# Designs tried in a protein design chat: VH-VL binders against ABC transporter G family member 3 (ABCG3). Part 30

Target 1, 243 residues: ABC transporter G family member 3 (ABCG3), of Arabidopsis thaliana (Mouse-ear cress) (q9zuu9r114to356)
Amino acid sequence: IAWKDLTVTMKGKRKYSDKVVKSSNGYAFPGTMTVIMGPAKSGKSTLLRALAGRLPPSAKMYGEVFVNGSKSHMPYGSYGFVERETQLIGSLTVREFLYYSALLQLPGFLFQKRSVVEDAIQAMSLSDYANKLIGGHCYMKGLRSGERRRVSIARELVMRPHILFIDEPLYHLDSVSALLMMVTLKKLASMGCTLVFTIYQSSTEVFGLFDRICLLSNGNTLFFGETLACLQHFSNAGFPCPI
Below, E stands for the ipSAE of ESMFold2; O stands for the ipSAE of OpenDDE; V2 stands for 0.75 times the mean of E and O plus 0.25 times the DockQ between their complexes.

## First folded at step 17 (VH-VL; framework fv_tiragolumab)

Design t92 (from t40 with heavy chain S108E, light chain N35D; at its last look DockQ between E and O 0.69; V2 from the best seeds 0.00; counts 0 for: pae E 5.9 > 2)
Fold by OpenDDE, look of step 17:
Structure t92 (fold): chain C 243 residues (1-243), chain A 126 residues (1-126), chain B 113 residues (1-113)
Amino acid sequence: as target 1 above (243 residues)
Amino acid sequence: EVQLQQSGPGLVKPSQTLSLTCAISGDSVSSNSAAWNWIRQSPSRGLEWLGRTYYRSKWYNDYAVSVKGRITINPDTSKNQFSLQLNSVTPEDTAVFYCARETYDFWEGYSYFDYWGQGTLVTVSS
Amino acid sequence: DIVMTQSPDSLAVSLGERATINCKSSQSVLYSSYDKNYLAWYQQKPGQPPNLLIYWASTLESGVPDRFSGSGSGTDFTLTISSLQAEDVAVYYCQQYYSSPLTFGPGTKVEIK
């Protein structure tokens, strides 16, 4: 996936006057992890949605998004998008929940649906939780935030997306859960899935797992490139890397 | 290279049980990227899928409705093979039976037969 | 069940000439989200099991000569042998794997004219 001169404006009083993303350029190679990092209101979520073709009606996008070198209207199923907050069915086990999704969305017979569900469970390191009830918002019953987030991602994986967009995968996760999430996603990327996700901030350990970084501030791209190059970029300028 | 080697009797009396075995080499019967199938072929019914066995955290079996209730496909991990049992056979069950690997890929969703056994003619006759 | 049909039942073609086999499914085997047709073609020679030629309607299996090609989408599919060779004498089957049960076409016998 690649984007060129991507600008997103939000509708104000009769005009699109507020630029949330300003002339952003970047790309994500297949099977890699590209992170969009920035402070609150930096435009990172908007950029992610723009790439996924999921901007709200109040937004207008300028520029171009390319998938495999062509302007893509990514059809349903070709990509996955995981919202910051997703609703799960608490009364179902992880396996049941994913299987339900497979039944509703995938063609084919039970063999394929069972297979994709089990693969998704494994891919998201949910094997130990496959038979666990998802539960509600109460941590006393059901899965913890980290597992719930991984289940949300697994749901999208059932559709076998080549590109997976994730808004804030580390949202409300502790340091250990965050690292586990990133390691899991790294493995997923190594399997050939292109990952693009947003992060507010990360630890050094998590940072090192990214292949490419897009740093945003007030809609401006401060940096785009390889993770190591980011550190060098700011170091050479006499500034600490804003991670 | 994956190879499937079939074995079993070619003659079965009516009402008895047809039993065949398919030995796998070059792959595992418990592979997460495959399912192991039995297919039969006759002039009257053509190629007919009978069922499959596969391992996905646990063992599963899918059977065709036409033979459901009479068919059992069992894996043997110790010998890396799988078997077919068809009970209460009639002359209508006379066919060439094939074991076959059904390939599967998570991303692509493959579900076709890429490797086949040599086939076994099973005749149901008194 | 998805019913598969083929035409013609038999085909006699001269060496070096094009052979065309048609396959039709009773319902679409196209999954629009992936833009993939869940259809395979097999070649079966006497005394041998079916041999996979094409999957996803148009993708050649490894080792299959490029004179074989598959086309079509939805319910209508075609297997083409651009230049028939002596070793191509066989029965050809289409097969859908879109839904259970897996079903095969009745086959088309290809002979040399």
Scores: ipSAE 0.695, ipTM 0.863, lowest interface PAE 0.7, mean pLDDT 93
Fold by ESMFold2, look of step 17:
Structure t92 (fold): chain C 243 residues (1-243), chain A 126 residues (1-126), chain B 113 residues (1-113)
Amino acid sequence: as target 1 above (243 residues)
Amino acid sequence: EVQLQQSGPGLVKPSQTLSLTCAISGDSVSSNSAAWNWIRQSPSRGLEWLGRTYYRSKWYNDYAVSVKGRITINPDTSKNQFSLQLNSVTPEDTAVFYCARETYDFWEGYSYFDYWGQGTLVTVSS
Amino acid sequence: DIVMTQSPDSLAVSLGERATINCKSSQSVLYSSYDKNYLAWYQQKPGQPPNLLIYWASTLESGVPDRFSGSGSGTDFTLTISSLQAEDVAVYYCQQYYSSPLTFGPGTKVEIK
């Protein structure tokens, strides 16, 4: 996937539109992890949604998005998008939730639907939790936040997407759970899935797992490049890396 | 190179149980990249898929409706083989039976049969 | 169940001529999300098990001569042998793996004229 001169405006005041993303450029190679990093209100979630074709009706996109060198819309089921907050059904087990999601969304692979669910469970390291209730919102005992987040991602893996967009995969995770999530996503990328996700900030250990970084501030792309080039860029400019 | 070697009796009397075994070399019966199938071939029904066994965190079986209730497919990880048992056979079950490896890929799912056993003619006759 | 049909039932072709075998499925076997047709072709010679020739409708299995090719999409598929050789005398089967149960075509017998 690549984008060039990508600008996103949102309806602001009655006669004016606010630019949320300003002339962003970047790309993600197949099978790599590309992170969009920045503080709150930097436009990172808006950029992610623009790349995925998931902008709200009030938003307008300008510029170009290319998939495999073509200006084309991604086919149904060829990509996944994981929201920051995903509604899970607490009265179901992990396996049940994923299976019913597969039944509703996948055409044609009836006997394969069981296998895609089991593989999603394995890929997201959920084997020990597969028969446990999701639980959680009411007084019911349930999964911890890290496990719930992996279930959210596994739900999208059921569609077998080549490109997976994840809004804040580390949201509300402790440092150990966050590291394990990133290791899991790195392994998923190495299996051939292209990952693009947003992160507010990261530890040094997590930072080392990223392949490419798109750094945003106030809608502006301050840096795009490989992880080590990010460190060099800010060191050469006389500023420590902001991460 | 994956090899499938079949064994078992070629003559079975009506109402008895047909039992065949397929030994695997070059792969594991518990492989995450494969599923292990039985297929039969007769002039009246042609090639007919009977069922499969595969391992994904636990063992699963899928059986064709036409033989469900009579068929059992069992893996044996210690011998690296899988077996077919078909109960209550009739002369209509006379066929050449094949075992076959079905490929599996995480992105594409189960696909096609890339390796076949040599075939075993099983005749059901009194 | 997805019913597979083939035409013709039997085909006699002179050495070096083009042989064309058709396969039709009762339902589409195209998964459009990946632009993949879940269709395979097998060759079976007398006394032997089937051998895989083509998968994903058009992808040639390793070691299969390039005179074999597959085409088609959705419900209509074709196996083509561009220049028939003596060793190509066999029965050819199409097979769908889009849904359970896995089903095969009735076969097309190819002979030398």
Scores: ipSAE 0.133, ipTM 0.636, lowest interface PAE 5.9, mean pLDDT 79
ESMFold2 (binder alone), look of step 17: mean pLDDT 92; pTM 0.948

Design t93 (from t40 with heavy chain R52W; at its last look DockQ between E and O 0.57; V2 from the best seeds 0.00; counts 0 for: pae E 4.5 > 2)
Fold by ESMFold2, look of step 17:
Structure t93 (fold): chain C 243 residues (1-243), chain A 126 residues (1-126), chain B 113 residues (1-113)
Amino acid sequence: as target 1 above (243 residues)
Amino acid sequence: EVQLQQSGPGLVKPSQTLSLTCAISGDSVSSNSAAWNWIRQSPSRGLEWLGWTYYRSKWYNDYAVSVKGRITINPDTSKNQFSLQLNSVTPEDTAVFYCARETYDFWSGYSYFDYWGQGTLVTVSS
Amino acid sequence: DIVMTQSPDSLAVSLGERATINCKSSQSVLYSSYNKNYLAWYQQKPGQPPNLLIYWASTLESGVPDRFSGSGSGTDFTLTISSLQAEDVAVYYCQQYYSSPLTFGPGTKVEIK
């Protein structure tokens, strides 16, 4: 996936418009993790949604999005999008939730729905929790935040997407859970999934796992490139890296 | 590099049990990248898929409707092989039986048969 | 069940000439979300098991001569042997792996004229 001169504006209830993303350029290579980083209101979630074709009707996109160097749409099931907060069904086990998701989303002719579910469980390190109830609002005991987040991602993985867009995968995770999530996502990328996700901030350990970084501030792309190049770019200019 | 070697009797009397074994070399019967199938071929019905076994956190089996209730396919991880048991055979079960490896990829799913056993002609007659 | 049919039932072709085999499925084997046709072609010589030639409708298996090619999409597929060789005398089968049960075509016998 690549984007060129990507600008997104949002319409207010009045006739004033703000540019949320301003002439952004970048790309993500197959099987890599590309992170969009920045402070609050930097435009990272808007950029993520623009790349996935998930902008709300109140937003306008300018510029172009390319898939493998060609301007083309992404076929249904070729990408997944994981919202910052995803609703889970607490009365189901993890396996049941994923299976019913597969049943609803995949064509009824594909006979391998069970294997797709088992692969998603294994890929997201959920094997120990597969037969446990998800829990939630109606149930006192439920899965912890890290496990619930991984179930949310596993649900999208059931569609076997080539590209997975994740809004804040580390949201509300402690440092140990966040590291586990990133190691899990790195493994998923090495299996061939292209990952593009947003992160507010990262620890030094997590930062070292990223392949490419898109730094945003107030809608502006401050840097795009490999992790090492990011550090050298800001060090050479005499500015600390704004991560 | 993957090879499938079949063994078992070529003649079985009606109402008895047909038993065949497929030994695997170059891969594991518990591989997460494969499923293990039995297929038969006769002039009257051509190539007919009978069923499979595969491992995804646990063992799974599915069988064709035509043989359901008579067929069992079992993996044997200690010997790296899988077997076919077909009960209550009739002369209509006379066929060449093949074992076959079905490929699996996380992104594409279960697919085509890339490796086949040598085939075993099984004749059901009195 | 997806029924696979092939035409012709048999084909006699002179050495070095093109052989064309058709395969039809009773319903589409194209999974649009992946843009892939779940179809394979096999070659079976007398006394031997089937051997994979082509998968995903058009992708050649490693070690298969480039005179073999596959084409088509959805419900209509074609196997082409651009320049028939003596060793190509065999029965050719198409097979869908789109849905359970997995089903095969009845086969097309290719002979030297």
Scores: ipSAE 0.213, ipTM 0.644, lowest interface PAE 4.5, mean pLDDT 79
Fold by OpenDDE, look of step 17:
Structure t93 (fold): chain C 243 residues (1-243), chain A 126 residues (1-126), chain B 113 residues (1-113)
Amino acid sequence: as target 1 above (243 residues)
Amino acid sequence: EVQLQQSGPGLVKPSQTLSLTCAISGDSVSSNSAAWNWIRQSPSRGLEWLGWTYYRSKWYNDYAVSVKGRITINPDTSKNQFSLQLNSVTPEDTAVFYCARETYDFWSGYSYFDYWGQGTLVTVSS
Amino acid sequence: DIVMTQSPDSLAVSLGERATINCKSSQSVLYSSYNKNYLAWYQQKPGQPPNLLIYWASTLESGVPDRFSGSGSGTDFTLTISSLQAEDVAVYYCQQYYSSPLTFGPGTKVEIK
């Protein structure tokens, strides 16, 4: 996926300008992890949605998004999108939840659907939780935030997306859970899935797992490139890397 | 290379049980990327899928409605094989029976028969 | 159940000529999200099991000569042998794996004219 001169305007979002994303350029290679990082209101979520073709109707997008070198409206199922907050069915086990998703969305035999579910469970490191109830918002019953987030991602994986967009995968995760999430996603990328996700901030350990970084501030792209190049870029300028 | 070797009697009396075995080499019966199928072929019914067995955290069996209630497909991990049992056979069950591997890949989503046994003619006759 | 039909029942083609076999499914086997048709073609010679030629309606199995090609989408599919060879004499079957149960076409016998 690649984007060129991408500008997104949303009415009423900013006091002085309707531009939420300003002339952003970037790309994500297949099987890699590209992170969009920035502070609150930096436009990172908007950029992610723009790339996924999921901007709200009130938004206007300028520029171009390319998938495999062509302007593409990605059909449903070709990509996955995981919202920051997703609703899960607490009364179901992880496996049941994913299975129902597969039943409703995928063609083929039960064999294929079951296979996809099991692979998704494994891919998201949910094997130990496959038979556990998802539970509600109460941490006393059901899965913790990290597992719930992974279940949300697994739900999208059932569709076998080539590109997976994730808004704030580390949202409300502790440092350990965050690292586990990133390691899991890294493995997913190594399997050929292209990952693009947003992060507010990360630890050094997590940062090192990214292949490419897009740094946003107030809609402006401060940096786009390889992770190591980012550190060098700011170091050479005499500034600490804003991670 | 994956090979499927079938064995079993070619003659079965009516009302008896047809039993066939398919020995697997080059793959595991408990593979997470395969399903193990039985298919039969007759002039009257053509190619007919009968069912399969596969392992995905646990063993599953799916059978065709046409033979459901009479068919059992069982894996044998110790011998790396799977079997077919068809009860209460009639002359209509006369066919060439094939075991076959159905391959599966998560990302591509493909699922098709890539390896077949040699086939076994089973005649149901008194 | 998805019912598969084929036409013609038999086909006699001269060596080097094109052979065309049609297959029709009673319902679409196209998965729109991936733009893939859950259809396969098999070749079966006497005394042998079916041999996979094409999957996803148009993807050739490894080792299959390029004179074989598959086309079509939705409910109508075609297997084409661009230049019939002597070794191509066989019965050809289409098969859908879109929904349970797995179903095959009745087959088309290809002979040399």
Scores: ipSAE 0.660, ipTM 0.839, lowest interface PAE 0.8, mean pLDDT 93
ESMFold2 (binder alone), look of step 17: mean pLDDT 92; pTM 0.940

Design t94 (from t31 with heavy chain G69S T103Y, light chain S100T; at its last look DockQ between E and O 0.68; V2 from the best seeds 0.00; counts 0 for: pae E 7.1 > 2)
Fold by ESMFold2, look of step 17:
Structure t94 (fold): chain C 243 residues (1-243), chain A 126 residues (1-126), chain B 113 residues (1-113)
Amino acid sequence: as target 1 above (243 residues)
Amino acid sequence: EVQLQQSGPGLVKPSQTLSLTCAISGDSVSSNSAAWNWIRQSPSRGLEWLGRTYYRSKWYNDYAVSVKSRITINPDTSKNQFSLQLNSVTPEDTAVFYCAREYYDFWSGYSYFDYWGQGTLVTVSS
Amino acid sequence: DIVMTQSPDSLAVSLGERATINCKSSQSVLYSSNNKNYLAWYQQKPGQPPNLLIYWASTLESGVPDRFSGSGSGTDFTLTISSLQAEDVAVYYCQQYYSTPLTFGPGTKVEIK
């Protein structure tokens, strides 16, 4: 995937009021992790949605998005998008939830849907939780935030997307859970999935796992490049890096 | 290189149990990139898929409806093999039986049979 | 269940000539999300097990001569042998792996004329 001169504006009360993303350029190679990094209101979620074709009706996109070197729409089911917060069904086990997602989304027999579900469970390191209730009711003990986040990603894996867009995979995770999530995502990328996701900031350990960085501030792309090159720019740009 | 070596008796009496074994080399019966199948071939019925066993966090079996009440396919991880048991056989079960590896890719799912055993002719007669 | 049919049942072809085998499925075996046809072709020589020739409808298995090719999509598929050789005398089967039960075509016997 690549984007060139990508600008997104949002409706104000009577007219489009502000540019949320301002002339952004970048690309993601197949099977790599490309991260969009920046503070709150930097435009990172808007950029992610623009790349995925998921902008709300209140937004307008200018510029170009290319997939596999051509300007074409993404086929149905060829990509996944994981929202920052996802509603899960607490009365189901992890396996049941993923199975019902497969039933609704995939053609074929029940046993093929089970195989797809088992692979998603394994890919997201959910084997120990597969038969546990998701929970999330006021009285029910359920999965922790990290496990719930992995379940939400696994649901998108059911369709075997080649490109996966994730809005804040580390949202509300503690530092240990965040590191485990990033290790899991790196493994997923190495299996051939192209990952593009947003984060607010990262630890030194997590930062080392990224392949490419797109750094945003106030809608502007301050840096785009490989992680090694970003270390020099990161120092100059003032982004925190626990060294 | 994956190789499948079949063994088992070639003659079974009606109403008895047909039992065949397929030994695997070059792969593991618990491989998450494979499923292990039994297929039979007769002049009257052609190639007929009977069932499979595979490991994806736990063991699964899928059986053809036509034989579901009579068939069992068991993996054996310690011997790296899998077996076929077909109960209450009749002369209509006479066929060449093949074991086969079904290739599996994470992105595309189950697919084609890339490695086959040598075949075992099983005759059901008095 | 997905029923597979093949035509012709048998054909005789002179050495060096083109042989064409057709396969039809009762339902589409194309998965739109990955744009792959879940169809394979097998060659079975006398006294041997089936051997994989082609998968994903058109991808040639390693070690298979390039005179073999596969084409088609959805429900209609073709195996072509561009220049028949003596060692190509066999029965050829198509097989769908889109859903269970996994089903095979009835076979097409190819002989030298």
Scores: ipSAE 0.059, ipTM 0.605, lowest interface PAE 7.1, mean pLDDT 79
Fold by OpenDDE, look of step 17:
Structure t94 (fold): chain C 243 residues (1-243), chain A 126 residues (1-126), chain B 113 residues (1-113)
Amino acid sequence: as target 1 above (243 residues)
Amino acid sequence: EVQLQQSGPGLVKPSQTLSLTCAISGDSVSSNSAAWNWIRQSPSRGLEWLGRTYYRSKWYNDYAVSVKSRITINPDTSKNQFSLQLNSVTPEDTAVFYCAREYYDFWSGYSYFDYWGQGTLVTVSS
Amino acid sequence: DIVMTQSPDSLAVSLGERATINCKSSQSVLYSSNNKNYLAWYQQKPGQPPNLLIYWASTLESGVPDRFSGSGSGTDFTLTISSLQAEDVAVYYCQQYYSTPLTFGPGTKVEIK
C-alpha cells in the first residue's frame, strides 16, 4: 500500500484549520509493520482510516492511495480493520466467537471454517484462551484487555486479509501486554500480512519491532521511513527521537 | 515430496466391512495444512468424495451424507497413516478407492487434492 | 450439493490443435471476498489417480505444461489445451471445493483424432 500527497479535511475538528492530515506520503511493504505514531490530535487515526477507505462522510480526502500499484478500491475481505474499541460477545468462548464470525462471513466447508478459526487463534497467541469465555469489559469476569484486543484482531483474520489496519492496538495495555501484542503482530507480518497501525507512544523495545514509522504532528508528517533511520534523523538534527 | 501408499483387501463380501489404509510420507497426518481424504471412483457414480480427517487442535471428521452412517476415517499418528472403514458394503460400493491429501493454506484458502494414493480396486462380491 | 457438469462427454482433437472442455456448477463457486473461484481441474490417465492441473480456476499447478489453461468465473469454466499432445490423452475432471460435499464433474474424455 502507498499513499501520495494525502490530505484529509474534516469540518469542525480544529479551531484554525479543517485539515486533519496534510499532504502525507508513505508506503507499507507486504509482510511488514508500519506504524503511524503521534500525539493526540496528530491525525494518525484519520490517516489510518483514509488508507483503509473508512473515513466518515464528513471527511474529504485528497491525494491518492495505491494498493498493489493500483488506485482500485479494496474489495471486501481483502483487508481488515480493527477499531480502537470493538464489541465482543462476552457469552461466547474465543473459539465460539471466531467460529460464529467464520460462519457468517466465509463460504465453504466446516473444515475451512474450523481451519481458519484455529489458525487465527494460533496467529494471535490465543491458544490458551480458546475455550475461555470472553466475558464483559471487566477482566475479572473474562479476558483481560490484552487478550480481548487480540480476539478483536483474530476476528478480522478470519477473513484472511492481506492488509490489516489496527487503530491503537496498544490502547489500555500494560507494558507486558503491549510487548506481547507487538511480538504477536510481528509474527503475523512475517507470515505475509501487511500491518498498518497507530500508536500514541511506545517503549524502546516495542519501537524496535517496527519496520517503518510515520511520525505525525498536527497533521504534518515529521518523518517517514525505516525505524532505525528515524533515530538517526532526529539525532542528526540535534533532537531526540520523539517516540 | 508427499507420497500416499494404499493397502488393503481388494475383495469384500456383502454386509462385511471394507477396510483400507493410507500410509503418508513427506507429511504428517496431523498437519495443520492438510486434510486426509478418501475418494472413490466407479463408472456409475464417477468420482465421489467420501470423507476426510484432519487435525486442528483436535481431530475432526467430515463425511459425505451418502455414506455417513457407515463410514469411519481414523488417523494413526504413531504410524503416520489414516484408514477407511466402510460397513455393510453392497455391490454398489464396488469402486476404486483413493486416498488423497487436501491441501489447506490459511491465507489462500486452498482446499484441493494435490497428492493421491495409487488407488485400490475394491470389489464387493459374494 | 453443488452439482458439476461437463461438456462434451468426449472430445477428439488432432495433434497440435486446441482442445476445449467446459464445466458448469449448479451454483456459483466464486467467493466475493477474495474474488477467487473454488474450482480445480484434474487429469486422469488409465490406471492412475487424478492429477491436479489447475486450482482457483486458472492457476496452474507446479510442473503442469503451460499449454494447459483454465478460465471462467462463477458457474462457467473452461479448460483449454492450446496444442494437444499425445500424452494429453486422458479424462479431465472439474471439481468444486466451495462447499461440502466436494463434488466432481462427470469427466471429459480427450482423444486424438
Scores: ipSAE 0.430, ipTM 0.760, lowest interface PAE 1.4, mean pLDDT 91
ESMFold2 (binder alone), look of step 17: mean pLDDT 93; pTM 0.944

